# Ledger of designs, part 4: VHH binders against UV-B-induced protein At3g17800, chloroplastic

Target 1, 346 residues: UV-B-induced protein At3g17800, chloroplastic, of Arabidopsis thaliana (Mouse-ear cress) (q9lvj0)
Amino acid sequence: ASSASNDASSGSSPKPIAPLQLQSPAGQFLSQILVSHPHLVPAAVEQQLEQLQTDRDSQGQNKDSASVPGTDIVLYRRIAELKENERRRTLEEILYALVVQKFMEANVSLVPSVSPSSDPSGRVDTWPTKVEKLERLHSPEMYEMIHNHLALILGSRMGDLNSVAQISKLRVGQVYAASVMYGYFLKRVDQRFQLEKTMKILPGGSDESKTSVEQAEGTATYQAAVSSHPEVGAFAGGVSAKGFGSEIKPSRLRSYVMSFDAETLQRYATIRSREAVGIIEKHTEALFGKPEIVITPEGTVDSSKDEQIKISFGGMKRLVLEAVTFGSFLWDVESHVDARYHFVLN

## First folded at step 4 (VHH)

Design b16 (from k01 with W104F; framework vhh_3k1k_2)
Fold by ESMFold2-Fast, scan of step 4:
Structure b16 (fold): chain B 346 residues (1-346), chain A 120 residues (1-120)
Amino acid sequence: as target 1 above (346 residues)
Amino acid sequence: QVQLVESGGALVQPGGSLRLSCAASGFTFSSYAMRWYRQAPGKEREWVAGISSSGGSTSYEDSVKGRFTISRDDARNTVYLQMNSLKPEDTAVYYCAAYKLGYFSRYDYWGQGTQVTVSS
């Protein structure tokens, strides 16, 4: 709807506070409140959730009417589908606005886009790379896991954060998305851990036969993500296998996760709502851009034309910490909204 | 809710032309690369043609180059395969496929196919 030429003619437009632009009426309303009066976002969200509940309840009443003579059931079903899609979009954007609000409360600015800078360096990480605020947002137990996750991605370069790498943009985005999912998982586990710690009912760590398999499962996804392309493989390959061992520290939360059975671990590792999944996808696409798929003469996907970006290891650390924190906040806001609107079906 | 529905398959004489359509629903069509595959009786499924998500890049199997043209209409959520100078060897069930490699996941959707028969 907004003209890009009108924005350009103003000479200066405010930088976005988040990469994803909200398009629904409720989303646009919440976006304005985030900019003008961010402290009012929770109250505005409560109002929007009440409206969604009223609309959902009204839909239930109209369904009964569709069953009587003189009502077009086919037309009713089409209208119901459109309204359900509108409610889902509104709910997605409510979740996103609440996540953005949590970043603002933490006094942390979200990276608005990953794109080449206008300066001769061509670097994408022109955002602030200081991470102390992001590091302090998590419990000590959760941060032990986050540190090990960073060590797996960056390896021995945890101490060489000013060095710059040239790396596939698609693969950096995949690491970001995987890190969002990991943060969601870690926050869910950490909440349970903190409760059991307070109640003094934490399980003992003596089930050592499961330790190596569960560790391998957790780390395999990140190894695949960082090494799924030759450039990312070169980035990860610059770190020795021995380097991972020396940088990965004992973790209280990892020992706790090892006490889980396979069913519990799988349940905790799963994003509960389709709305949360949708937001992770939309946020990551807004941040990194949509990947262009090229089909080879053999009918396979050609990833050799992946856009390359120049980024420091400090910039990578910043992106990973932001992603983990985004996932952590997403778990919190999803739980908050579900308590009021009841949209999680599992 | 994700669906790909192929249509346009028919019996055609050698040298004839046919246009296949594939209507997509339940996903953001413009974000997906689209492909056509075919399977002849007693043969494995073979790739025929592909078009990028932007529509800026197309590719074809060697035996159909110059005869087949893949195109897309994002406003209609439809991909097309225009088949010219048809040969008996083109007889197969033709399948539409949608592919997206994303940051979060990859998606690979397939239709049920439409039969093309080329015979005198």
Scores: ipSAE 0.333, ipTM 0.604, lowest interface PAE 1.7, mean pLDDT 80

Design b18 (from k01 with S105G R106S; framework vhh_3k1k_2)
Fold by ESMFold2-Fast, scan of step 4:
Structure b18 (fold): chain B 346 residues (1-346), chain A 120 residues (1-120)
Amino acid sequence: as target 1 above (346 residues)
Amino acid sequence: QVQLVESGGALVQPGGSLRLSCAASGFTFSSYAMRWYRQAPGKEREWVAGISSSGGSTSYEDSVKGRFTISRDDARNTVYLQMNSLKPEDTAVYYCAAYKLGYWGSYDYWGQGTQVTVSS
């Protein structure tokens, strides 16, 4: 493997625009354009995809003759594997550059790292925790599910965002990665929902025709009942509760998802490309650092030496909202690139 | 495509030395803790040695301490097991394994094994 040093080529800015530094030739080129002329990134991506297409066409000719070349087939296969790995890395970095560009268009700065500062508090969340822009980027239906996701993570702390908790960095990173995957899933579902809403073909529009599947009708009826009876939420809150708000919002998108068959739900819940998975992994590692995994004298895994971090619940909310938005942008850019280069197999 | 390929297994006389190598591809090697296991005919698979993802911590089964040394070369995506003062009871198929508990889940990958025979 290549032993090239990242020190001189990874960028010189003291204020990075994203936690992951791009290292491929295409990635370095796109990183420069992101800093100097971000509006040109789509055009630069087009050029890089044309180069990948040319390389793929050339490799297609060579692959067809793989069984015909001389006696060193093993060397030929190793070269083909190296080219495949280079293509995958280039696609990963193209996807990443496009996601970063979408954050820039939204005027949202990505968190550069989650690491203890030299501050007396020891807190990691020294970045701005204002989330209004992140909350406005999503459809109302999608944000209902994001709000419920936040409520499950933070619980009663939704009302106490200045409180600080000491949490395993590995666990916070896992929540971040899971939230990226969730945002990818939610954006995919929301895109379909918005299309069907515009076309007026959303499930449940036939009152007399859909009486045979009680379970699907039951879930739609349950959500409608909760939405139409605000007294149920008021009762659950009790007489002493100040105000008549609810921590759990009705979710139109959840009702829509419940109308899916198992096959469709499984398909939508899956990240489509290995390149997208790779970017989620590399981005999260760049943001949180690589966890230390130790093998005990008994041969078992010990993660107890993982770093503990101090973070406010406002900081956690900021990370979760960023992660969901990253996932939603990843779906958009993956679809955009696949339409032009066709790299998603399933 | 994830691959772990062990090499270096051989027939060696008692008291001899041997170095096993395990070449990894298809994943980010530096994020995985690496382990060596062995299995002799009719016996259960036994853990031999482990090295942390950073390389800063190593651990060994009691019967091999002082004789075996595990090391890694992240630039070459390779883990090594240096075996000294070999004994007949070290005869086994040796497997390397890669383990990661990361932000996106856990992974446990295994190689196909390499035969080590210690006999006069």
Scores: ipSAE 0.324, ipTM 0.623, lowest interface PAE 1.7, mean pLDDT 79

Design b19 (from k01 with S105T R106E; framework vhh_3k1k_2)
Fold by ESMFold2-Fast, scan of step 4:
Structure b19 (fold): chain B 346 residues (1-346), chain A 120 residues (1-120)
Amino acid sequence: as target 1 above (346 residues)
Amino acid sequence: QVQLVESGGALVQPGGSLRLSCAASGFTFSSYAMRWYRQAPGKEREWVAGISSSGGSTSYEDSVKGRFTISRDDARNTVYLQMNSLKPEDTAVYYCAAYKLGYWTEYDYWGQGTQVTVSS
């Protein structure tokens, strides 16, 4: 009873503004501010980051001042580990609150959960399916890549957004998570591209020439995300990303990515902080539920317990656009917080 | 830090029973599927049993079906392997493994193993 309940809620509205409920003291405070005075969230975050910095600095000093040899060293280390985990959880929830605020500022509602509705159809996509606002949030160069990503996932269904399919919930969740990672990657690339464009130092002097090699490179870059989730290709009528390459339209940002060396590309394709990784996982789990995985004797994943969901392809497009946008906001927020708190490990 | 510690390994006579335990720390145990593997001298490591993160699904290697039972106690961060009707062929070092297929990555943690010997 002295410990917070797992289902204890913050001062959030009856209809949550986001799928993940924040549980740390700072997270609950920020959730209340998001509902009551969302314009004050940046100031509240600055205050929380100052407190985290003070706590981190104090812990560093206390580690140096542990001068008594007879002190319980094991207890001291356990207290330090608990405080580190507490700060990590607090930082995760600060990042999440800032991402949620960016959605609110954009006047875009996050999907609260992917679960069957009580209507006769049993469909999960009861959320608004209008995507115009989500499409307008990105640079033109970035949206060219997002369109190609949607085309790879939906294939021919891009022309039939009203049709409904029964799809593996696990697979939809994996597509969502992969799309978050892709949005994070794209935003990082786009920021660099926009800076170099403004400074007039773009590689190749803004060459808009496109080739099959450029298309192959763009597909190969995306293939890195798809290879971790082979099931993603099934959304394109069973066609893999490699087989779909000729349908991908040329993009300026893709040509820019092609100029990267292998080391830079790998670095950009990696989520930099464990906190960002944590919120991607927690957000996706809050949205889709925790996956129930059984390992077969062959070492493969047994998906026989996987829930099937009924969703329109318009609903799928909405989820993918939200996921990409979530990833792009996560990059912005992570960079913003890291500039102030310095938590990204490298 | 992440740690899996197996215990319960012993010398047992054929037809006997033994219960192995694997205590987990340093991660959210309830989010991970748990597995038991074994490795006999001169043989490759083989999968023995698995249990889903919810505990609602279990699976077993054909040679141990009906004899072994995997279970978990999330309140104690522990997974168990109840071994009945033990045979000399069950002699091996038994390893506990934690597996999580996140929506975008995989985590795999292993213990150091516990020795089970079945002989008269």
Scores: ipSAE 0.052, ipTM 0.494, lowest interface PAE 5.0, mean pLDDT 79

Design b20 (from k01 with S105P; framework vhh_3k1k_2)
Fold by ESMFold2-Fast, scan of step 4:
Structure b20 (fold): chain B 346 residues (1-346), chain A 120 residues (1-120)
Amino acid sequence: as target 1 above (346 residues)
Amino acid sequence: QVQLVESGGALVQPGGSLRLSCAASGFTFSSYAMRWYRQAPGKEREWVAGISSSGGSTSYEDSVKGRFTISRDDARNTVYLQMNSLKPEDTAVYYCAAYKLGYWPRYDYWGQGTQVTVSS
């Protein structure tokens, strides 16, 4: 009796394993496997990717036939567009299921929602704020960069994680999304660094050169990489410049990133597939709710009607570490899916 | 296939009018805010106008306010830039860009550009 009624359990008392609810047939199937047999998700994904490839190949054959038969070309193009959109949606949800499965393997629960609690405090961070498991998931080199990213966001508040602040929900969501992209970037860089390290072909070849100039250059490159994320500037206004000096530490990976030209750095900072971009957006929206966006004369977002949330700085640290880890897992699963389905890349 | 295709660029006399169109395909147009940018030779790309996904909010660079009007037709997947009282300094290649609304504010798609020349 492995058959289950997912519709009957939808919106019921069982707590969601992830904030985004999957809607496609493949997504719903994978959601059931995640709950019942999470270790089988990779095999189930393989089956779904094969089906998508078969459907894609079948559409290609039908398109060739459209040059001869009496089929309305406008109707055929509309059907092809709808099928392409449905495959994109399915691919997004496959990526999401694989990321959720990686969190389950790591024994880390995803934050289900960022919403005010019913208790008198009104705090959003009622979820566990323990970060030890999240911190252990990364290489030491990658974690040095993650620590500096946290220091950039929290500044002096790194020393006062129990304090509660009232913060723009839009800005927290933007920092979360930016941190997902930063984690994706860091994982990509770290994988390259680890490969070159094991092959003994690292640029500059020395682990132990300690110079203030090299550290300052590494900090500048790190800040440039983080500044490529849209919300870093919004949090800089709330962070004391004094915080940077004490919290920013030397980083091996930061020095490595400095060896990159501007084009390589931008390429690594860019999410490769449209599907991965879609998942970052949908996951963040499921977690924080849809943002109210108004375009300012300067082309930025207007947060004047934004909801304020009460959150501890420990809760903020937990969200940022989860976001970075989500991005790192997204890089891994995107590579896995691309090998099977071949995404249209950015 | 995702595309933004600009059209309507032409040679126009000072004080003349021109309407640029940007036809979008391959994505959910109604979910995107749209913007127009321009770039003259030897100058950086400049933001000109923007319209929200709903069409309820529009914004303009100060030098074009009162002269340019951005609009959209979601049924046709098209954004327009109506340019009135054109000046020689409006001469540039005009680019259409799709701006994604959300926690990740970014430009997802760019067009190839259309040349506008204002001279006698």
Scores: ipSAE 0.335, ipTM 0.564, lowest interface PAE 1.4, mean pLDDT 79

Design b21 (from k01 with R106P; framework vhh_3k1k_2)
Fold by ESMFold2-Fast, scan of step 4:
Structure b21 (fold): chain B 346 residues (1-346), chain A 120 residues (1-120)
Amino acid sequence: as target 1 above (346 residues)
Amino acid sequence: QVQLVESGGALVQPGGSLRLSCAASGFTFSSYAMRWYRQAPGKEREWVAGISSSGGSTSYEDSVKGRFTISRDDARNTVYLQMNSLKPEDTAVYYCAAYKLGYWSPYDYWGQGTQVTVSS
């Protein structure tokens, strides 16, 4: 072990702007621009995408050689695989930098880590729990769905945000990841809704301000998300809890989603790019740490080494709203990058 | 685009055998654990078999132990389910699922299913 000054290692270091540390050359460059000149990030991204396109075009010029011996063919395959992995990693970090920039533009600080504090309380939620900026960032129609999502996760605890729970860190991380997916889906739906509203072609003809008494439980897309992520439903309070229904509001986006066919719903609920999936995984791992889980002989997940964390419901609400917003920004930046680099097939 | 495509489902007589295949594309197959599920008419979907990302660990539902064998071929991005001594109660649509151990959902991707019918 090396001796080091405690004062120098703790008191003088600023908090990072995001939990994931970017490691690629492009990522490190963009991280520097995010700190020094965040308004130049879009231009820097365009430059990096041009370099990435040049590399991809150069790779396309490499042809199979009939003169290469068998051993050399194996080496060429490994080099091609490494280059593909490096390209994927670079693209992931470009997407991440753009998401981080969107949070900076919104004047919202990302939670840097979910880890036990040195505080005598032992709580992990040392970040600000005020969520007004995150709540105002979305369209009114999208926020109706976000509110119902929060009500499902927190249940009766929506009325007591200062209460603290001791809960599985793995489960909180899974709720966070599921909420990122949900935000991605909601933003995609909202973008289509807003376009059709502006063009005056919404289903139901010109009734875009209509509110309905639709039940919050049982949206096909939300139930699909809960089925894919049982941890989200397991975190919610009892559905029959007294007064719970008063927390659930009518939703215009829910009515709109219910007008979709099953194929359209499935398509919209799917993360389009491997790179977007990769950054959701890496971001969540950076935020919560690597999960400690094993598959049992029965095929179930064994979380016997899972850490319990102490967190307030206000802290949980903050994490869920951040996750939904991260997903919504991810949809935006994925579309922006794909228009320039073309990495999403459909 | 990420996809899982099941194949090999057929009509077989009791005591017969089938090998189901699930071809994966659009993701790093070797990083994912794979599972087989089935859904019989009027019943909930149930887990059948699982294999770890390394292939070193396999697991089975009690009613299929000794009769079914799960395996994977990472070079072909394919998971298999070898079904022997088939019984009428094995009649179901069989689905494969890919999941990564982590904060991402345990069930990341699902196929469309393949029908297995066991009858005389």
Scores: ipSAE 0.072, ipTM 0.384, lowest interface PAE 3.5, mean pLDDT 78

Design b22 (from k01 with R106T Y107R; framework vhh_3k1k_2)
Fold by ESMFold2-Fast, scan of step 4:
Structure b22 (fold): chain B 346 residues (1-346), chain A 120 residues (1-120)
Amino acid sequence: as target 1 above (346 residues)
Amino acid sequence: QVQLVESGGALVQPGGSLRLSCAASGFTFSSYAMRWYRQAPGKEREWVAGISSSGGSTSYEDSVKGRFTISRDDARNTVYLQMNSLKPEDTAVYYCAAYKLGYWSTRDYWGQGTQVTVSS
């Protein structure tokens, strides 16, 4: 079938609570509970996980039986692959339902789709763009990183959120997906940071000590510059504060991440489960639609037919904050489900 | 498990025709653009043809344009390369590849290839 994301335009109530439509039996069941009795979703998830565990245990016994000499190995592999795909799809939709429930608990509505409005302006950002709730869901240390991430995406436009731009829909979708992955990464790092902070085992002793050293080094560099070029020192100081200090702020969590070895960084930067990867992909495609691909005469991908959308910078900030929060929630629910139904391999 | 399996390679006389098939499994085939590449002994692998995920756009290397036709059957998770007016220069191992432009990353899967030999 063609992508369901293109068919999800309805003006009738109830409105979709999330862009991705769940299609598995478990997903459809959980979708109904999300609408009627969202507080019962955790209990419903436990029931679905128990069914998946029973199915997995039964398949394990059949695997051993199928190993008997003379068994049709090809047929067995096909059946096993189909069942694994069904379990993966069910797990994906369980994770998605739990993420959606977390947004409901936070009293934050997910953007239902990024598509041109019926409004004469053609703007896509017809959803509420007030972000205070999204900003307050994160630790102060994590939000320092989120702020810097927003500053890198929006630049000087952080001060101009009402302005509208016409930009590539593909690029906005890529920023959204990258921000989901970043939120997943940041939440994982933040959980470790908060634990080590509580246990008083942070690298370098404390946030205060590490911040003091960083500030002292910055001050020493400035003093050295003034000593070497006194006529430029005052001017250089003003430019430095305006250019680098005003938009990109010091971050405790960034300093912590920089203390990681390469293996730890690679591990934390990787989404642990195939199911979580699948949900990021399906959610983003449901929100933005599937990209159309044209192959060039050189055999490369041609993006020249990329759709342009009209969106405010406030709307972009809202999408990025939602994406980071989605990733944060995905880490939480993945960990919760894995504790009950072990499926994380990475 | 992601898998691409090419089939249909054979020995064909110059001027003959051949249809290659590539069966895909382990991913949502309809979401991927499909491509055919070929590699002759002692030469670099070269692109031959491509078809978009929707099937609405196709493209070809100049040397095969008008002779080769790429098509897809999403119900069967299969991409085809119809090869007409074959020349000795078309002798190569033919590979199919699946490409997806994703929002978070691109995916690029390759088959193991099928041998096509054009000789008298």
Scores: ipSAE 0.296, ipTM 0.566, lowest interface PAE 2.1, mean pLDDT 79

Design b23 (from k01 with Y107H Y109H; framework vhh_3k1k_2)
Fold by ESMFold2-Fast, scan of step 4:
Structure b23 (fold): chain B 346 residues (1-346), chain A 120 residues (1-120)
Amino acid sequence: as target 1 above (346 residues)
Amino acid sequence: QVQLVESGGALVQPGGSLRLSCAASGFTFSSYAMRWYRQAPGKEREWVAGISSSGGSTSYEDSVKGRFTISRDDARNTVYLQMNSLKPEDTAVYYCAAYKLGYWSRHDHWGQGTQVTVSS
């Protein structure tokens, strides 16, 4: 009998803790635990992985028992395809929940969306631009590489973080996705580096001429390896071989990467699972929205007509550091889940 | 299974009209920009028209501007090309193409084509 005028009130709806909304039954369950009891997420994930393993094992046994007369091989194949798609979606959302939980443990809030504010400035960067906590989450060696990555993106603007620019939303999203992939790569390399450092078996180095030869060879191999990811390849390719680096500093981890053989570098530069690849795309799309593609009169894609956003260089730095950290956490959680469920195609 | 199926191609008189349809399946249609291309015998495949993933932006080759209209119906997973004031020079096989630029990947899908002949 009463009033809909309360619908006009500005609601106390909390901002989401992450841009991607989880839709699978497991994902919805984990989302609720992330809000109420985030410390229980690892245990809830163990339970979900055990259920997935039981379902996988029972599917294998049902094929072998074949005790149901009239079961069509075509029907069996179709059911198997649907179950595989459900498994992939569930694994993606388990990985995502674990990454979000790692951000919560670090006391870092994920940016919920990159959208124009109702502020008269129209800026998208309404989030705090303080980055000290994000910077401290990485080893000193890994942060040297992250600093150089930031210098490549921002250049001289590293000293002008309060200035606002109008930048293509598509390009910012591409930089974010590339930075997630870079963070995944860097964490994998850093994990190996820290192990070898602790065991005192790090490469002793060689003379400068050998280091230069290895750098040139490693750069070419790295470009080939990342060419399967066009945005990452485009980002690294032009600067890695012979860039002008006024802001680029020497890096221990870079020297370590240049000691890798071609096969090792290719392996490290590749995202291992389809589920991790899916999460990178879904997370970036949830954060920035679906890319709007405009077709030119010549039939090519026109990025110049893409939506422009107003963002400070401090906001850009915050997004890049978050992206690198997201990739770093994705490596960790993928490794954790694979040890429990064995889904990575080695 | 990704599939694009063109339909609506026919023989028409000069000055006539045709509506081409392209039905998409096996992917999230609303995420893709859609394009029409055509290829006449002995010529390279040329771009005709394009529509953005949102439908908010359209673009046309100069020779078809004002005569052709591209549109999309995301509820039906279909893109259309309304062709008016047809000329003999419009005779070609018309191809539908779906294009998606992800933040770190791209997807490009093509149909098998539909024949349009403009002749008395």
Scores: ipSAE 0.293, ipTM 0.550, lowest interface PAE 2.0, mean pLDDT 80

Design b24 (from k01 with Y107F Y109S; framework vhh_3k1k_2)
Fold by ESMFold2-Fast, scan of step 4:
Structure b24 (fold): chain B 346 residues (1-346), chain A 120 residues (1-120)
Amino acid sequence: as target 1 above (346 residues)
Amino acid sequence: QVQLVESGGALVQPGGSLRLSCAASGFTFSSYAMRWYRQAPGKEREWVAGISSSGGSTSYEDSVKGRFTISRDDARNTVYLQMNSLKPEDTAVYYCAAYKLGYWSRFDSWGQGTQVTVSS
């Protein structure tokens, strides 16, 4: 048993609770709390956010001092830039710790890495593939869209989860990252939907016209399915038309989303903070590794060195559900942190 | 993403040497493939050299092969261009560019440039 942080996550030691290792002082502190007392992470985060706000306020005073004649303004600007980078990294790691804590509350273990196993099969999916807990974490309306997302990725393979395929690691990672972003989008939309549903102000809602509302929802769902069919096929990459048609079902949230104007849809589909964008990037890279990129003699980019991995379709379903859930948790924790430490003021 | 700042540009005599540096902002620099481009007055920007994200492979435009060497120091978040046997036709503003093919998106980023002048 090694007390060194680097040794603890290598060799035959117990696997880490999450793929990304936190390196900032606050991140290391939160990682220790995640292992020993995960229920205290939210309180520890409050403390860390207060410290960041105090540091930011202190920076304002130091900036005023730099205006005094004889002060090295260039050196002050350099120090301020380094401190801003440190604060951003700290915020990223706070977001990550909160997401990891939400997975722990749900009693779901994050996949620690996607790498070939030591067994003769060389398979990457050594993690548990049962997904019932992940499926139950979402509203019924949100899960309808998650089911359709899974159907687009797996197609008829949803009935053949024990089959193993050799797939580009880059492509699996891209599907994972896209699914994180999709989960973030879906959670944001679902929160608005649930609020409007509770307040009885959903588009087309009227106590006198329930049958007309049901007909309008059916028509909107049909139009959404028709208009998104080519995009859906392109997004899923290789899903058979027959399997796709049998798996895709009507969705209440899809009908709701199709009622949005283009500007509202684009706004909801955008990750709001640079820190959340950074954590999606760092988490996915920690999980799948960094792609090797080479430059050809013609100056073009060559990604042909990407690894092939062996994975079951059940393992892929597990990764996609985890990714969607990660995105949904990221929306929640980003909103929580932004209310206490405003990202846009940095 | 990364923010890039080039430095090291100077006036050098033909046959001389110069090393350019490009410092990155420090976000996942090791994930980026790095490239150098140059632009002479009245001409289009042209690619000069590239280095993979791991540093394991490099490539060069034909006119600079054997004279220029690209390298990186990930601990310092810096990429270098060592220029030897400089010629008047190497006179240009040199730009650093970072390229990332990630799992969730592709990024490119450019610096402001640094002027290299080769004349007696």
Scores: ipSAE 0.268, ipTM 0.531, lowest interface PAE 2.2, mean pLDDT 78

